# VH-VL binders against GCN5-related N-acetyltransferase 10, chloroplastic (GNAT10), part 14

Target 1, 215 residues: GCN5-related N-acetyltransferase 10, chloroplastic (GNAT10), of Arabidopsis thaliana (Mouse-ear cress) (q9c7g6)
Amino acid sequence: CASTESLTSLTQNNAAEIELKYLVSQHGWDVRRLNRDDEDEIRRVSLVQAEAFHIPLALFDDFFFMFFQAEVLSALLYKLKNSPPDRYACLVAEQTSETETLSSSSVVGVVDVTAQTESSVLRYFPGVEEYLYVSGLAVSKSQRRKKMASTLLKACDVLCYLWGFKLLALRAYEDDAAARNLYSNAGYSVVETDPLWTSTWIGRKRRVLMSKRFS
Key: E = the ipSAE of ESMFold2; O = the ipSAE of OpenDDE; V2 = 0.75 times the mean of E and O plus 0.25 times the DockQ between their complexes.

## First folded at step 8 (VH-VL)

Design e5 (from e1 with light chain S28Y; framework fv_trastuzumab; at its last look DockQ between E and O 0.54; V2 from the best seeds 0.00; counts 0 for: pae E 3.6 > 2)
Fold by OpenDDE, look of step 8:
Structure e5 (fold): chain C 215 residues (1-215), chain A 119 residues (1-119), chain B 107 residues (1-107)
Amino acid sequence: as target 1 above (215 residues)
Amino acid sequence: EVQLVESGGGLVQPGGSLRLSCAASGFTFSDYYIHWVRQAPGKGLEWVAYISPSSGYTYYADSVKGRFTISADTSKNTAYLQMNSLRAEDTAVYYCAREWDLPDAFDIWGQGTLVTVSS
Amino acid sequence: DIQMTQSPSSLSASVGDRVTITCRASQYISSYLAWYQQKPGKAPKLLIYAASSLQSGVPSRFSGSRSGTDFTLTISSLQPEDFATYYCQQSYSTPYTFGQGTKVEIK
């Protein structure tokens, strides 16, 4: 009996207790906060993100990938070390285990949630002092199109609620229609699109700022 | 054309069994979750179960848990609902519906198939 | 389980009227709410998803809004084809649950 511990029980628990509980358990996925004390899990998370965001180069791809992964790992470690627990979370998705045997559930999806106060975003939302920024959404290739991304986004909503935030924001690449549609369907709205002149910078793709407001 | 077509409904006695089918066409079956929703005569909608055809993951409402089994055959683009130990309260029009990866809503429905459980 | 309390259970209205239907969730469900229209002898039809997003092909006279755990479906100007039963549905957590329905009848 997988105790579908009702999301209701999560609302009363202190921020510390939230770390080990599933924020969402749905569609065959369990989403929780990254275990900060598990180095192997942290490495796995960095790998998942690196794989998702790495741009393959023809020559020396493995070498470049290794460096990229190291950068991702370093950034993750920095955030985990320097961010208050109620201001940053790395969320991980794992397959719902039918069997009580805690088999080492492999992380197969990741998303970062960071509290931010950027004026460039807040200017669009009078009366809002801070927002949760959603970034680094990554799903393992083998697990795509299984509602993992949606489940991760739902977990972000839950976290937003639990932490008392009223606004979620993210940036999607303008040329990534699939991502934009995903976020739109998740209730995000387009706020701003990067100016056309920003694309002239070598290697920078235009992004779209999207937000979801909670009343 | 994107469509779902239910079949297999009929009259059955209490304690009997029935198997419903939901045939999908016009879309990639494995990219969606398939749900069963039922509606008793003159009543509202009740969610019954869903399956991820790609993963085989299933979930059931408590009202049918242990009695109903949802399954899918991706080679046939068909979902099934095996109903065992049928009760009078299971009498309903049974709809199958698809759910996309977000918005977690049912955008396509079948026309439904009537299941009547009566002595 | 999340309960969806839909109100009213029925209402009478005339063509051209503004109609409002409310659904309250027993707990926070974010924006994971859909609205459906069902006509007699027909399957439900999706109208609104993600609390406020209009489904493709649905007339613009339909709109959805959210305030906390309260959700509203609005028909700005009721048309003859809009006489039907409407349902809200939450997809925040399993099991998915529907409101009791609202029957919109001709006055």
Scores: ipSAE 0.698, ipTM 0.867, lowest interface PAE 1.0, mean pLDDT 89
Fold by ESMFold2, look of step 8:
Order: structure tokens, then C-alpha cells, then sequence
Structure e5 (fold): chain C 215 residues (1-215), chain A 119 residues (1-119), chain B 107 residues (1-107)
């Protein structure tokens, strides 16, 4: 029979000493760390990331997408190989399995979480020496509007707690109201890193720094 | 006009069964989660269960798990709550409510249907 | 399960008063908190979502805020139509849970 382990149960039981497979299980989504020993999963994650962040070109787009995906895959492999397990995670979302009649599953959403010490962030938080940076949030097109992005962000909260960090940070495009609303609902607030008066040149997009504190 | 309409409430004896319906109109039914929330006379709100009509995923409050079953018929834009082994403490007005992915809140509620378990 | 505790259970206030209702979560819930208004014999009505965002069509005298696990609903200038019971509700984790309610009586 299918069962889930909620953030509430995990945090109440102080299960940080016991490795748990799922960080968050809600709304039919299970969020866990990417299995670094599963080459098919790593490639599937790189495809989700590449499809989410690819800027299509008018000519030869299939060719350029192939190179872009290879670059995404290489970056993912590098981070998986070279980061300590409590300072980097690639989180993946998959549909909750029920019985053997529903035994199929696939990765449909991803997000990266990385420990960082950049002064561009830390200057706003006296006494904080490091933070977790959330990046690469990607949800497959067919799964949008099904609470997957918010569930991935809740899993980032769980990692922040488990790893003992007090600050989460991310950057969002300032003209993307849907993304800013998503992050605001998740408890992130804008830290004014770029003055709005600098105006964006035609063809440029500006990002804003957003953060969430736990203490 | 977006609305939810509950039906199927009534008087039943302890141990009996009842099926509630929640008919949706004015929105894409499969884009939302459908919840049941109940309120005993003179008391506060208690969450009961929800379903994702598109995936069939369900979750139940401990107080009703094993006795209540939530389901949905996307062809009729209707969710159902099958209530078995009813107890006196299940007496309440039952509301259905919808929840969108954002902002994680119940923006539309039905009018409620009364279930009374006595005798 | 996450327990939501509201305070006070009831209050009486005059038209024009500033009214504050609090809701405390038993654990971290970020900003996944909604406020509802329920008038006698009616279904609840969403006022505030995401702790502080005002639902469409709700008067601007209503506002919400968060400090840690403490959440507040504020009515800046109480009106006669604001007689109702108010509930908070967390949506951070399932099962979703409500506060026990705060009854606001005019005068």
C-alpha cells in the first residue's frame, strides 16, 4: 500500500540522522535527490533542464539543442561528482507510486540547491557566512499548474533545515510576475540588488535577488 | 460564473451510508484539486479529504480514513464523497471547495449540504 | 499534523476600531497560510492567501502578516458587515488544518 512521509513527520522526529528517500511527498508528487548512480535518470534530468531553459533559434534549432543538452549534462555530472553531499543536491519530482497497477514513474521536475558564499548575497545579511542557492527550477510543460514547483520549493526548505543553513536565496527575472508570485507564496522576499531605475536595454532582462530566512 | 454545488445530504442512522456530490461549473475541473471540509453544528471547520480529478490522487484525514472514499467523474465535472460506517460525530455541514496550484487556498466553496447521523 | 491556534476565541469591538486576530502554527509553514471569513449560515469566504496577499474583491481594510510562525489578520477600521467568524488555515503540508476560529462581534 502506498504511504507518504510528510515534512511535518520528518521534522518532528528529527530524522536528519537517518537518510530518507523522499524529502516531501504531497499532492501526488514525491521529491527526492537525483540518483547519481542511475545514468538514465541523469540524462532524463538533463533533458528536463535543457527543455526548460533552451532559447529556440530560427535556424538549425535541433542541432543547437543537441549541443545545449550536452552542456547541461556535462555541468550536472560535474556537480554530482565534485560536490560534497551536504553542499549540493539536484532534487527531482516524480509521480507517487501506488500499487503494481500504477508502477510507472518518471522525473518531471527538477531544482538545484547549492551552498554558496557570494558577497553579492551575503552583504545584505550580517552574521551569515553561507547560504543555500536555489537554481534551475524546471517543470515539464505537461505538469505545469499541478503544485509541482511549490512542492520542489518545499523540499528546498527541508534541505535547508537538514543541512543547518539559515538562509535560502534565488534570482528571478523582474518582469516575470508568475515566477515572483510563486516565490513570494513560498516565503521569499525581494532583496533589492539591482535598482529598477537602471532600466533594461532593449533585449536585456534583469534579475532580482530574493531570499528566505529561518531565524 | 464559477460555482460548486453540493447535494446528497440527509438524515441517516449510525452505521449507515451516504454519498455526497459536488458538481462543478464555469471552470476546467481537471486543473483543480477538490476538497471536502466539514463543520459540526456550532463548531469550527475540519478538513476531510481531497482528490486530484486528473490523476485520481487522494488523501484523507485520519478521522475518516477507511470509512470515506472520495472520487471524481471528469466527464460529469463532479466529485463524490462516499461516507460509510457513519457515526454521530460525523454530523456536520459538508462543503466542497476547490484549490488551485497557486496560491494554495480555497477560493471557491459550495453552499454546503447537511448530514445528520442520529437515532 | 500541524496545529493552528487562534487567539482570541471571540472579541467585541466598535465600528471603526482596529482589530487584530492571531494564528500560531505548531511548526514552520513558511507563508502557506490563508484567512477565511464566515458569516452565519454561509460558506467561508477567502480573504487572504499566502499569509499577506489580498484576494480579489476583498476590501483593503483587511491585511495579513507573518512573523515566524505567528500570523495576524488585521481589520484597520471595523465595519458593521465585518461581523463574522474568522479562520486561519495552513496549506504547507497535508493534512491541511484550520484554526478553531475567532468570532468578531460588533459593539
Amino acid sequence: as target 1 above (215 residues)
Amino acid sequence: EVQLVESGGGLVQPGGSLRLSCAASGFTFSDYYIHWVRQAPGKGLEWVAYISPSSGYTYYADSVKGRFTISADTSKNTAYLQMNSLRAEDTAVYYCAREWDLPDAFDIWGQGTLVTVSS
Amino acid sequence: DIQMTQSPSSLSASVGDRVTITCRASQYISSYLAWYQQKPGKAPKLLIYAASSLQSGVPSRFSGSRSGTDFTLTISSLQPEDFATYYCQQSYSTPYTFGQGTKVEIK
Scores: ipSAE 0.398, ipTM 0.725, lowest interface PAE 3.6, mean pLDDT 82
ESMFold2 (binder alone), look of step 8: mean pLDDT 92; pTM 0.948

Design e6 (from n07 with heavy chain E101D; framework fv_dalutrafusp; at its last look DockQ between E and O 0.26; V2 from the best seeds 0.00; counts 0 for: pae E 3.2 > 2)
Fold by ESMFold2, look of step 8:
Structure e6 (fold): chain C 215 residues (1-215), chain A 119 residues (1-119), chain B 107 residues (1-107)
Amino acid sequence: as target 1 above (215 residues)
Amino acid sequence: EVQLVQSGAEVKKPGESLKISCKASGYSFTDYYISWVRQMPGKGLEWMGYIDPSDSYTNYAGKFKDQVTISADKSISTAYLQWSSLKASDTAMYYCAREWDLPDAFDIWGQGTLVTVSS
Amino acid sequence: DIQMTQSPSSLSASVGDRVTITCRASQSISSYLNWYQQKPGKAPKLLIYAASSLQSGVPSRFSGSGSGTDFTFTISSLQPEDIATYYCQQSYDTPYTFGQGTKVEIK
C-alpha cells in the first residue's frame, strides 16, 4: 500500500499517480477513492451514508428509508458522473488485510470532498479563490471503529495537497463536542459560528465553520 | 475511579520468560486502546505498541516487533506484556497507558512495573 | 518514523519565572501533540493534548501552542511542585514517539 510519503513523491513527478489505490494507511485502516465503475461499491457507500444520516420515523420507516437512500444514491451518482476528477472525490475506508477481498461489503467509512467557491467561506480568507469542502463524514457501526474518522480526515489532507488547494473547510454542529474535538485534533480551527438569529428557529441547530490552511 | 493497576516488580535472569499485567477498572475496558511504554534507567519514554481489547488488534513499534507480545483478556479487563526470553537489556520500567480514540493521548497511566534482568 | 526533538535538555529557573520548552517534529503532525509531566519515581501525567488543550485538573499556568512541526510548552509562573521532566509526544501516526525530555529544576 502506498504511504503518504509515496503519494507526495509521485505527485511531484506525475499527476496521473493521483490514482494510487491508498491515500492513507494507518491504524489498520486503508483509505482510497470510491471506484466509480463498481456499481456494488457505489450502492454500499450510499447505504453507509443513508444509515448515518437517516432520521427514523415511527410509521412506514422502512419505506421512507428506501426513498432517502435513493436520494443519497442519486446525488452520489450525479457527482461521480459530472464532476472533474480533481474537484470531487468520495473517499472510502476499509479494513487493512494481508489478502485484500475487493468486496464492496468491506467499506465501513466514507467522506466527501468537493471544490467550492462559496462567499460564506471565502470572505474570511482574503486572496483565496477556492477551497476543498469536507462533508458527509460517516462511519458504520462495526466491532472495530477506532481511528477510522481521523484516518479519513488525514486522507482529505493528502487529497488537498495532490489537488493543489491551500484550504480545507467544513461545518460541525455547535453542540457536537465529539465532532469538534475530532476536527480540532486534525488541525481545524473555528472561523465563525452561524449568526445568533438562526438559533431562534424551532429545531434548528447552529453550526460552526472550521478550516485548515496549508502554506 | 478510572485506574490501571500493574503487577509487581520482577527480578529475572537472562533467558527466562515473563508476563506482566495491567488491570483496568472504572471504565469499559474494550472502549479504549492499551499501550505499553518502556523507560530504561535514566532514559526517556519509548512507545512499544498497543492493543485494541475489543478485537485484539495490535500494533508494535518496529524495534519491539517480535521481541514482545501484547495481549488482553477482556473477561477480566487485563492487558499483558510478555517476553519468551528476557535479555539484560530488557531491564527497565514498563508502564501501561489508556489511549482514547479522541483526544489521541495517554490520559491514564499504570504505576509501572520494574523489570530487572541480571545474571 | 516521526522524530521529536525537544529543547532544552535541562533548565533551571526561579519560582515565579516563565518557563518555555520547545518541540520540533521531523514532519507535519498537525495538532497531534501531547505534553506529559513525570516526577521522579512516578508515572507520566498528561498535561496538554491536541497541542493546546488543557487536561482536566491541570493548573492553568500550564499551556501549549503550535501546529505542524513547531510546538511550545509554557509554565507561566513556575512553582516548586513543577520540578519534573517534561516530554512531548506525537500521536499522529505509529510508532508514537516522545521527545528526549526536558528536566526542569528550581535554582
Scores: ipSAE 0.411, ipTM 0.737, lowest interface PAE 3.2, mean pLDDT 84
Fold by OpenDDE, look of step 8:
Structure e6 (fold): chain C 215 residues (1-215), chain A 119 residues (1-119), chain B 107 residues (1-107)
Amino acid sequence: as target 1 above (215 residues)
Amino acid sequence: EVQLVQSGAEVKKPGESLKISCKASGYSFTDYYISWVRQMPGKGLEWMGYIDPSDSYTNYAGKFKDQVTISADKSISTAYLQWSSLKASDTAMYYCAREWDLPDAFDIWGQGTLVTVSS
Amino acid sequence: DIQMTQSPSSLSASVGDRVTITCRASQSISSYLNWYQQKPGKAPKLLIYAASSLQSGVPSRFSGSGSGTDFTFTISSLQPEDIATYYCQQSYDTPYTFGQGTKVEIK
């Protein structure tokens, strides 16, 4: 009877320890989990993501942006509230501070990691029951996009290992060669491309499913 | 062909300054970090630090911090390692290497530069 | 700094033998481990990256396995041209650190 309690306590302690530590510290960036108790940080994260994924419209762009940001924030809050800690993480990148002064390190990069069991993805991976879905990769425009993105992706790999997953998946826009190249360099491979007929739908860009498998 | 070509062997005295070079070709120089690795005679490999040629961002191993300077000239696709004042203990082979992003492996190496510091 | 402990420091085997080298990290490095071959008087060459991925152009007799803290490098059938010193290297975080190396000789 004593052996089961020790394993559960180790898993809980490990989960808490994961929340407080940097997953990766490299290339001048520290990547950690979003602080769920920091409302300002959550707002900053939502802003970074909104800025990255907002499509500027000529008229009333500010208004639309505000609404989009609110939507992103709402979605983030929902995930934080309703997802188990070991099934969802928002990862944030901040500049490595040389000075011990906890200067309010501004979040400059964000990525979401979500445990999923979607059959449409798993069908390509016999024997895999679940995977981590990487989404919402966003880097501040003022920062080194490529290296920060790479560091964030590395953190996803680390998290994948820590959580015991064997498969990462993401979707990239087909016309975004830069993103696809980044993911390819990160070890992701193309699994599926959206059918051509899906592009006929006004406003939907074709996406490519990419995956990274760990042995 | 992707390659790194390093400057020739150097024989120096203690206290002298030295700057060795690593010229990249066959790829976009600014897309990859360049690392420097030291190998003392008969010893293993030691990572010294790297540079991002795109903005000259550098990171040093603690042992080499303030002991050497890594720099780059992106206009000529060349990275540098320099000493302000050499010591006899700096006698080693020095390699430059291209760092391939994720997995951060060194996929391309220079041929090495032998630095000998003797009185 | 992450310490990499490589073993053995040296080994001698016959042509055709299976050779195994181990590398242990002082902390978990996930799969961010690379293996290099260095022949005498030459620069290191990447053989394995991400613990188990074979570098392009590298013979299939070379392989890597492991994750977390314990890693293994294997030559399934040792060839004369494999005489070299092999190094593991963690690329999880800076500073990057190497194992002490394993000198492989042929009997």
Scores: ipSAE 0.425, ipTM 0.797, lowest interface PAE 1.8, mean pLDDT 88
ESMFold2 (binder alone), look of step 8: mean pLDDT 94; pTM 0.958

## First folded at step 9 (VH-VL; framework fv_trastuzumab)

Design f1 (from e4 with light chain S28Y; at its last look DockQ between E and O 0.63; V2 from the best seeds 0.64)
Fold by ESMFold2, look of step 9:
Structure f1 (fold): chain C 215 residues (1-215), chain A 119 residues (1-119), chain B 107 residues (1-107)
Amino acid sequence: as target 1 above (215 residues)
Amino acid sequence: EVQLVESGGGLVQPGGSLRLSCAASGFTFSDYYIHWVRQAPGKGLEWVAYISSSGSYTYYADSVKGRFTISADTSKNTAYLQMNSLRAEDTAVYYCAREWDLPDAFDIWGQGTLVTVSS
Amino acid sequence: DIQMTQSPSSLSASVGDRVTITCRASQYISSYLAWYQQKPGKAPKLLIYAASSLQSGVPSRFSGSRSGTDFTLTISSLQPEDFATYYCQQSWSTPYTFGQGTKVEIK
């Protein structure tokens, strides 16, 4: 079913106070904010994040995964509790369903958006006092779900617009060509690559700061 | 060389049917969305429909919904547009075009196939 | 649906001229705007994606910019091969929509 609310209508009234249930609905994906009052959803989101970023161990892996998931859940709960509603959002993607009465385990992608004032970013943008930081983009493993990540990024653009920010920023690993291409094609530009000498002693991957400006 | 080749265009009577094919070569068809875009003689471009590579998601312009069906055969690297209940207003050159996940733009187009709906 | 209003509908220019073409979206589309060039009897060719990113193999005299919902294609120094029709296209929301086209003619 199509939404009866449009972005144009929101910009003509008071976009900061009106919440659309779905920020973006395209390509079979629906993206909305995580419901902070739904404990089961919060736990499912923490599992998606944990599965995306967990590094499997050859021994005792199940035990260490449980610990990692607990840390991810704790961090998510902290952000939800301690952040104003227009300065932090956890965005969730779920498959568009015309019979979505079957299950509440439909969340398959997530991304965090956080208002920040870090000088490591702002030094490149004179006159900008704060920006939205995109982090923790995680999608279920699937060859057939590539547009889920792009749809999540469009939802970040919607929040940037609704909250009145003019700058989005993120970091990607230098050697992750797929992620860098995804962000570049979404309109992000490279601002700075970590200098070789700032790479921590052996083993730390270098990252690239990328940004997307709005006038 | 990456390319798309349309075929199946021709002259058809109003109310008739026609099936267009879009054959892909030089790239992995399953990594892209395939679109049909049409252009009436002397007119601008009009988006018609698209299909995901798996065939699991399709979307149609209102002007063709219920009359046109888009499908794909990954094993043949080919997409199809079945056009039923054709009208004079459907007369156009039909292009197929590919869209990558991002930047949501059509980087490769076929050369088009002409469909003429005339009594 | 998002309407893309393109202007002018046609223009006449000489080789070496700076040409600008404007496209306005009826609502917010972020940077999800592409520009295409089409010559008679040929398929459209992608020039610019994401409002300002130049497609591989496209000459640097082409550039794109965005200000709010207004988008501009600029050809800094028109060449003989640039006489064509130009279309903008939004990809923010389905259905994707095109501008009406701008025909760039030799003066």
Scores: ipSAE 0.604, ipTM 0.811, lowest interface PAE 1.7, mean pLDDT 83
Fold by OpenDDE, look of step 9:
Structure f1 (fold): chain C 215 residues (1-215), chain A 119 residues (1-119), chain B 107 residues (1-107)
Amino acid sequence: as target 1 above (215 residues)
Amino acid sequence: EVQLVESGGGLVQPGGSLRLSCAASGFTFSDYYIHWVRQAPGKGLEWVAYISSSGSYTYYADSVKGRFTISADTSKNTAYLQMNSLRAEDTAVYYCAREWDLPDAFDIWGQGTLVTVSS
Amino acid sequence: DIQMTQSPSSLSASVGDRVTITCRASQYISSYLAWYQQKPGKAPKLLIYAASSLQSGVPSRFSGSRSGTDFTLTISSLQPEDFATYYCQQSWSTPYTFGQGTKVEIK
């Protein structure tokens, strides 16, 4: 019930002023903006993202993970501090309080949304001056395949609408068919694939630029 | 072959109860959301309810809320719709369908089971 | 609840004709729209998901498009097996809702 009420009040003109507690409430998940004043939540978010994107190393993995997490945290803090509220959002998914089993306070999914003006992307979209870049989609392992990713992506669409953007873009690894399929199913289309020569760089995986355009 | 098979439909009096079953084969339904959709004779499709992959989250249409209960038995790879306090307007073919995480569409449907509520 | 207004309710067409069915959402639903085909006495079949993505195994003559809250299903060249009832369905928010349906009949 809460999800429909929040979206029905979304008139284009007043959308910027409406601080919605939850952008999306569906399928047992509530998605909201990260609380910028909650240091503990920020740390939790950084951990979720670090866990999702960490590449395990054989030696000193814990040490490297700690550093990686610190880097993720630092980057997140920087974005939160230096980005206007209508140009950046870290979205967090939490379990809906009606669900008895898990403490309602645990962040279990994260996604970043950033306003961008990168010409390399915009060249494919004549008449578009800026786009929202979706990145850092992370879902806790324990909560996979529970429509959390879908819910997070829906929240990105909501922000896109609220902020008046006409284009969402993201990059997925070419070899990650699951991710590409997820985004395709969410309405994203392939725009460009990284050139083959980019794969020759040690540690760089080819990415595919995908976009979702709103008329 | 991937399929859903509904069963349990029949004739019931107003105020009566009926339990529908949706048996999955060829896939594990715990990986999907399972939905019930009904269609009154000669009418369109109406979404009824769904149960999450884990079975922990359910949602109901207002038209059936408080009267219908969706559940699942993972050991049997079967979902259920317990229908209580049945009304004439509940008369319909009841379909179960599966939904993956995305695209939030129903890619597999059962053939449906007819529920007739009549005095 | 999100209302899906589907039009027309019925249409008559000939084999080879281009057929267009429209569905309008009462509010923003992004691309979370699916199209289904239903033949008499059969369950619905998924045709299009995410507004414009063709379901595996569905003929390429079927296509979906979006403009704001307006969604269109197009059959580029109607085939004999395409005479059926078509439904749009939004999955943006619960409860999921269907359009009223469009019956495509043979002229």
Scores: ipSAE 0.676, ipTM 0.862, lowest interface PAE 1.0, mean pLDDT 88
ESMFold2 (binder alone), look of step 9: mean pLDDT 92; pTM 0.943

Design f2 (from e5 with light chain Y92W; at its last look DockQ between E and O 0.61; V2 from the best seeds 0.00; counts 0 for: pae E 2.1 > 2)
Fold by OpenDDE, look of step 9:
Structure f2 (fold): chain C 215 residues (1-215), chain A 119 residues (1-119), chain B 107 residues (1-107)
Amino acid sequence: as target 1 above (215 residues)
Amino acid sequence: EVQLVESGGGLVQPGGSLRLSCAASGFTFSDYYIHWVRQAPGKGLEWVAYISPSSGYTYYADSVKGRFTISADTSKNTAYLQMNSLRAEDTAVYYCAREWDLPDAFDIWGQGTLVTVSS
Amino acid sequence: DIQMTQSPSSLSASVGDRVTITCRASQYISSYLAWYQQKPGKAPKLLIYAASSLQSGVPSRFSGSRSGTDFTLTISSLQPEDFATYYCQQSWSTPYTFGQGTKVEIK
């Protein structure tokens, strides 16, 4: 019920002024912007992302993970500090609770949305000057297959609409069929695949550029 | 073969109760959401309810809220729709359908079971 | 609740004809729209998901498009087996809602 009320008020003209507590509330998940003033939440978010994107190493895995997490945190802090509010958002998913106090909610999903003007992407979209880049989609392992990813992606669409963007773009690994299917099912289309020669680089996996265009 | 099979439909008096079953086969039941959609005779489709068998999360249309209960038994790969306080307007073919995480569409449907509420 | 206004309610066409069915959402629903085909006495069949993605096994003569809150199902060349009722369905928010349906009849 809460999701429909929040979206019904979304008129194109007033969308920028509407401070929504939750961008999406569906399927037992509430998605909102990360609280920039909550250091603990920022740390939790960094942990969720680090866990999702960490590549386990046989030796000193814990040590490497800590460093990776620190890097993720640092990057997140930098974005939060240096990006305008209408150009960057870290979106967090939490379980819908009956309690009004958001402070006790556990972040279980994360996605980043960043305004970009990269020519390599825009070349495929004549007349588009900027796009929202979706990245860092992370869902806690325990909460997978519960439409959290869908809800997060919907929140990206909401943000895209609110900010007046006409294009969402993301990159998925070519060998990650599950991710590609997820995005395809979310309305993203393949635009470009990294050249084959890019795979020869140590540690670099080929990615597919996918986009969702709004008229 | 991937399939859903509804059962439990029949004739019931107003105010009565009926329990529908949706038996799933050929796929991992817990990976999908199970929906009930109904269609009154000669009418369009109406969404009724869904359940996430893995989480137990449920949602209902307002038209059935408080009267219908959707449930699932993962051990039996079966979803249920307990219908109480049935009304004439509940008369319909009831379909169960599965939904993946995305695209939020129903790719597999049962053949439906007819529920008739009449005095 | 999101209302899906489907049009027309019915149409008559001949084999080989191009058929277009439209569905308008009462609010923004992004691309979260599906199209279904239903034949008499049968369950609905998924044709299109995510507004424009063709379901596996569905003939390529079926296509979906989106413009804002307007969605279109197109059958490029109607075949005998395509005479049925078609429904749009939004999955943007709960409750999920269907269009009223479009009956495609033989002219």
Scores: ipSAE 0.734, ipTM 0.877, lowest interface PAE 0.8, mean pLDDT 89
Fold by ESMFold2, look of step 9:
Structure f2 (fold): chain C 215 residues (1-215), chain A 119 residues (1-119), chain B 107 residues (1-107)
Amino acid sequence: as target 1 above (215 residues)
Amino acid sequence: EVQLVESGGGLVQPGGSLRLSCAASGFTFSDYYIHWVRQAPGKGLEWVAYISPSSGYTYYADSVKGRFTISADTSKNTAYLQMNSLRAEDTAVYYCAREWDLPDAFDIWGQGTLVTVSS
Amino acid sequence: DIQMTQSPSSLSASVGDRVTITCRASQYISSYLAWYQQKPGKAPKLLIYAASSLQSGVPSRFSGSRSGTDFTLTISSLQPEDFATYYCQQSWSTPYTFGQGTKVEIK
């Protein structure tokens, strides 16, 4: 019995901003915005992000992980404090509770969306002045369900619609076939691959710019 | 060859029960959601239920909730639809279909099995 | 539940004609719309997914487009084998729902 409203109602009732409880509820996942006033939730989100992106070290790995998590937490707090509410969101996925009583809910997936105006993207889209950038799509290490990432991407589409953007953009590693297939099935198309020399000279993997348009 | 094959349809009286089977071959069964979609004679398509064989998660249309039960046996690559308390309105060709991930489309369908509920 | 309103309910066209079928969602569904073809006595076949992406093995005369909550299936040059009923289906929100269908008759 969620207290959510249809997208049509939300767009029609913007005389005062309305709180979105769940952007998407599907396949056993509920996706909502991170509660910036919930310090425990912010820490749980930073841990999910840190675990997903941590590169283990052979020596003192536990020590370096603590510092990495602190950096992730600091970055998240900075974005929450310094971004307008219609230009940044951290979206969190949690398991749908079967009971409205005390639940064992916990954040198990996250994604960031950020309004951007970078020329490195916009040069491919004449007439587009800004876009939403999707980044940091991550699930907890122990999570196995496949439609959680898909449900997070649907929530990005909801924000794109509500905030009035016409373009979603993201970058994926070209050798990550699973991620590229996920994004392609979600309606993203390849726009550009990083120049070959950047991967060779710098040593990093090449990335693919992908976009989804609503024009 | 990737395919789904339904079986178990037939004639049944109102209030009766039937069990439909959807046998999968040519793909990794546990990687897909399995759906049942029905089509009453001369009518359009109506979604019925789905299951994730890997997680056991299920969801049902309101019209069948409490009467139908979907299940899967990954060791046999088979999904099942147990239909109880059948009504005349349940008369239809029942299709099983698979769904991979976004865009949540059904790329492979079975040929269907007819269920007739008649006094 | 999201209602999918499909139009027309039927049409008759000649080989070579451009045919357009429209599907309207009762609310926002992003690009989560598929089109299926069903020939008499056969199971449906997927034509278009993600509103505009052509399924592998489907002839290029089929295309899909989106404008807001209005979705269009276009057959650029109708062929005799295109006699069928066409359905749209949203996959934005459970329960998934289908349009009522459009019967296309060749002649």
Scores: ipSAE 0.542, ipTM 0.785, lowest interface PAE 2.1, mean pLDDT 83
ESMFold2 (binder alone), look of step 9: mean pLDDT 93; pTM 0.948

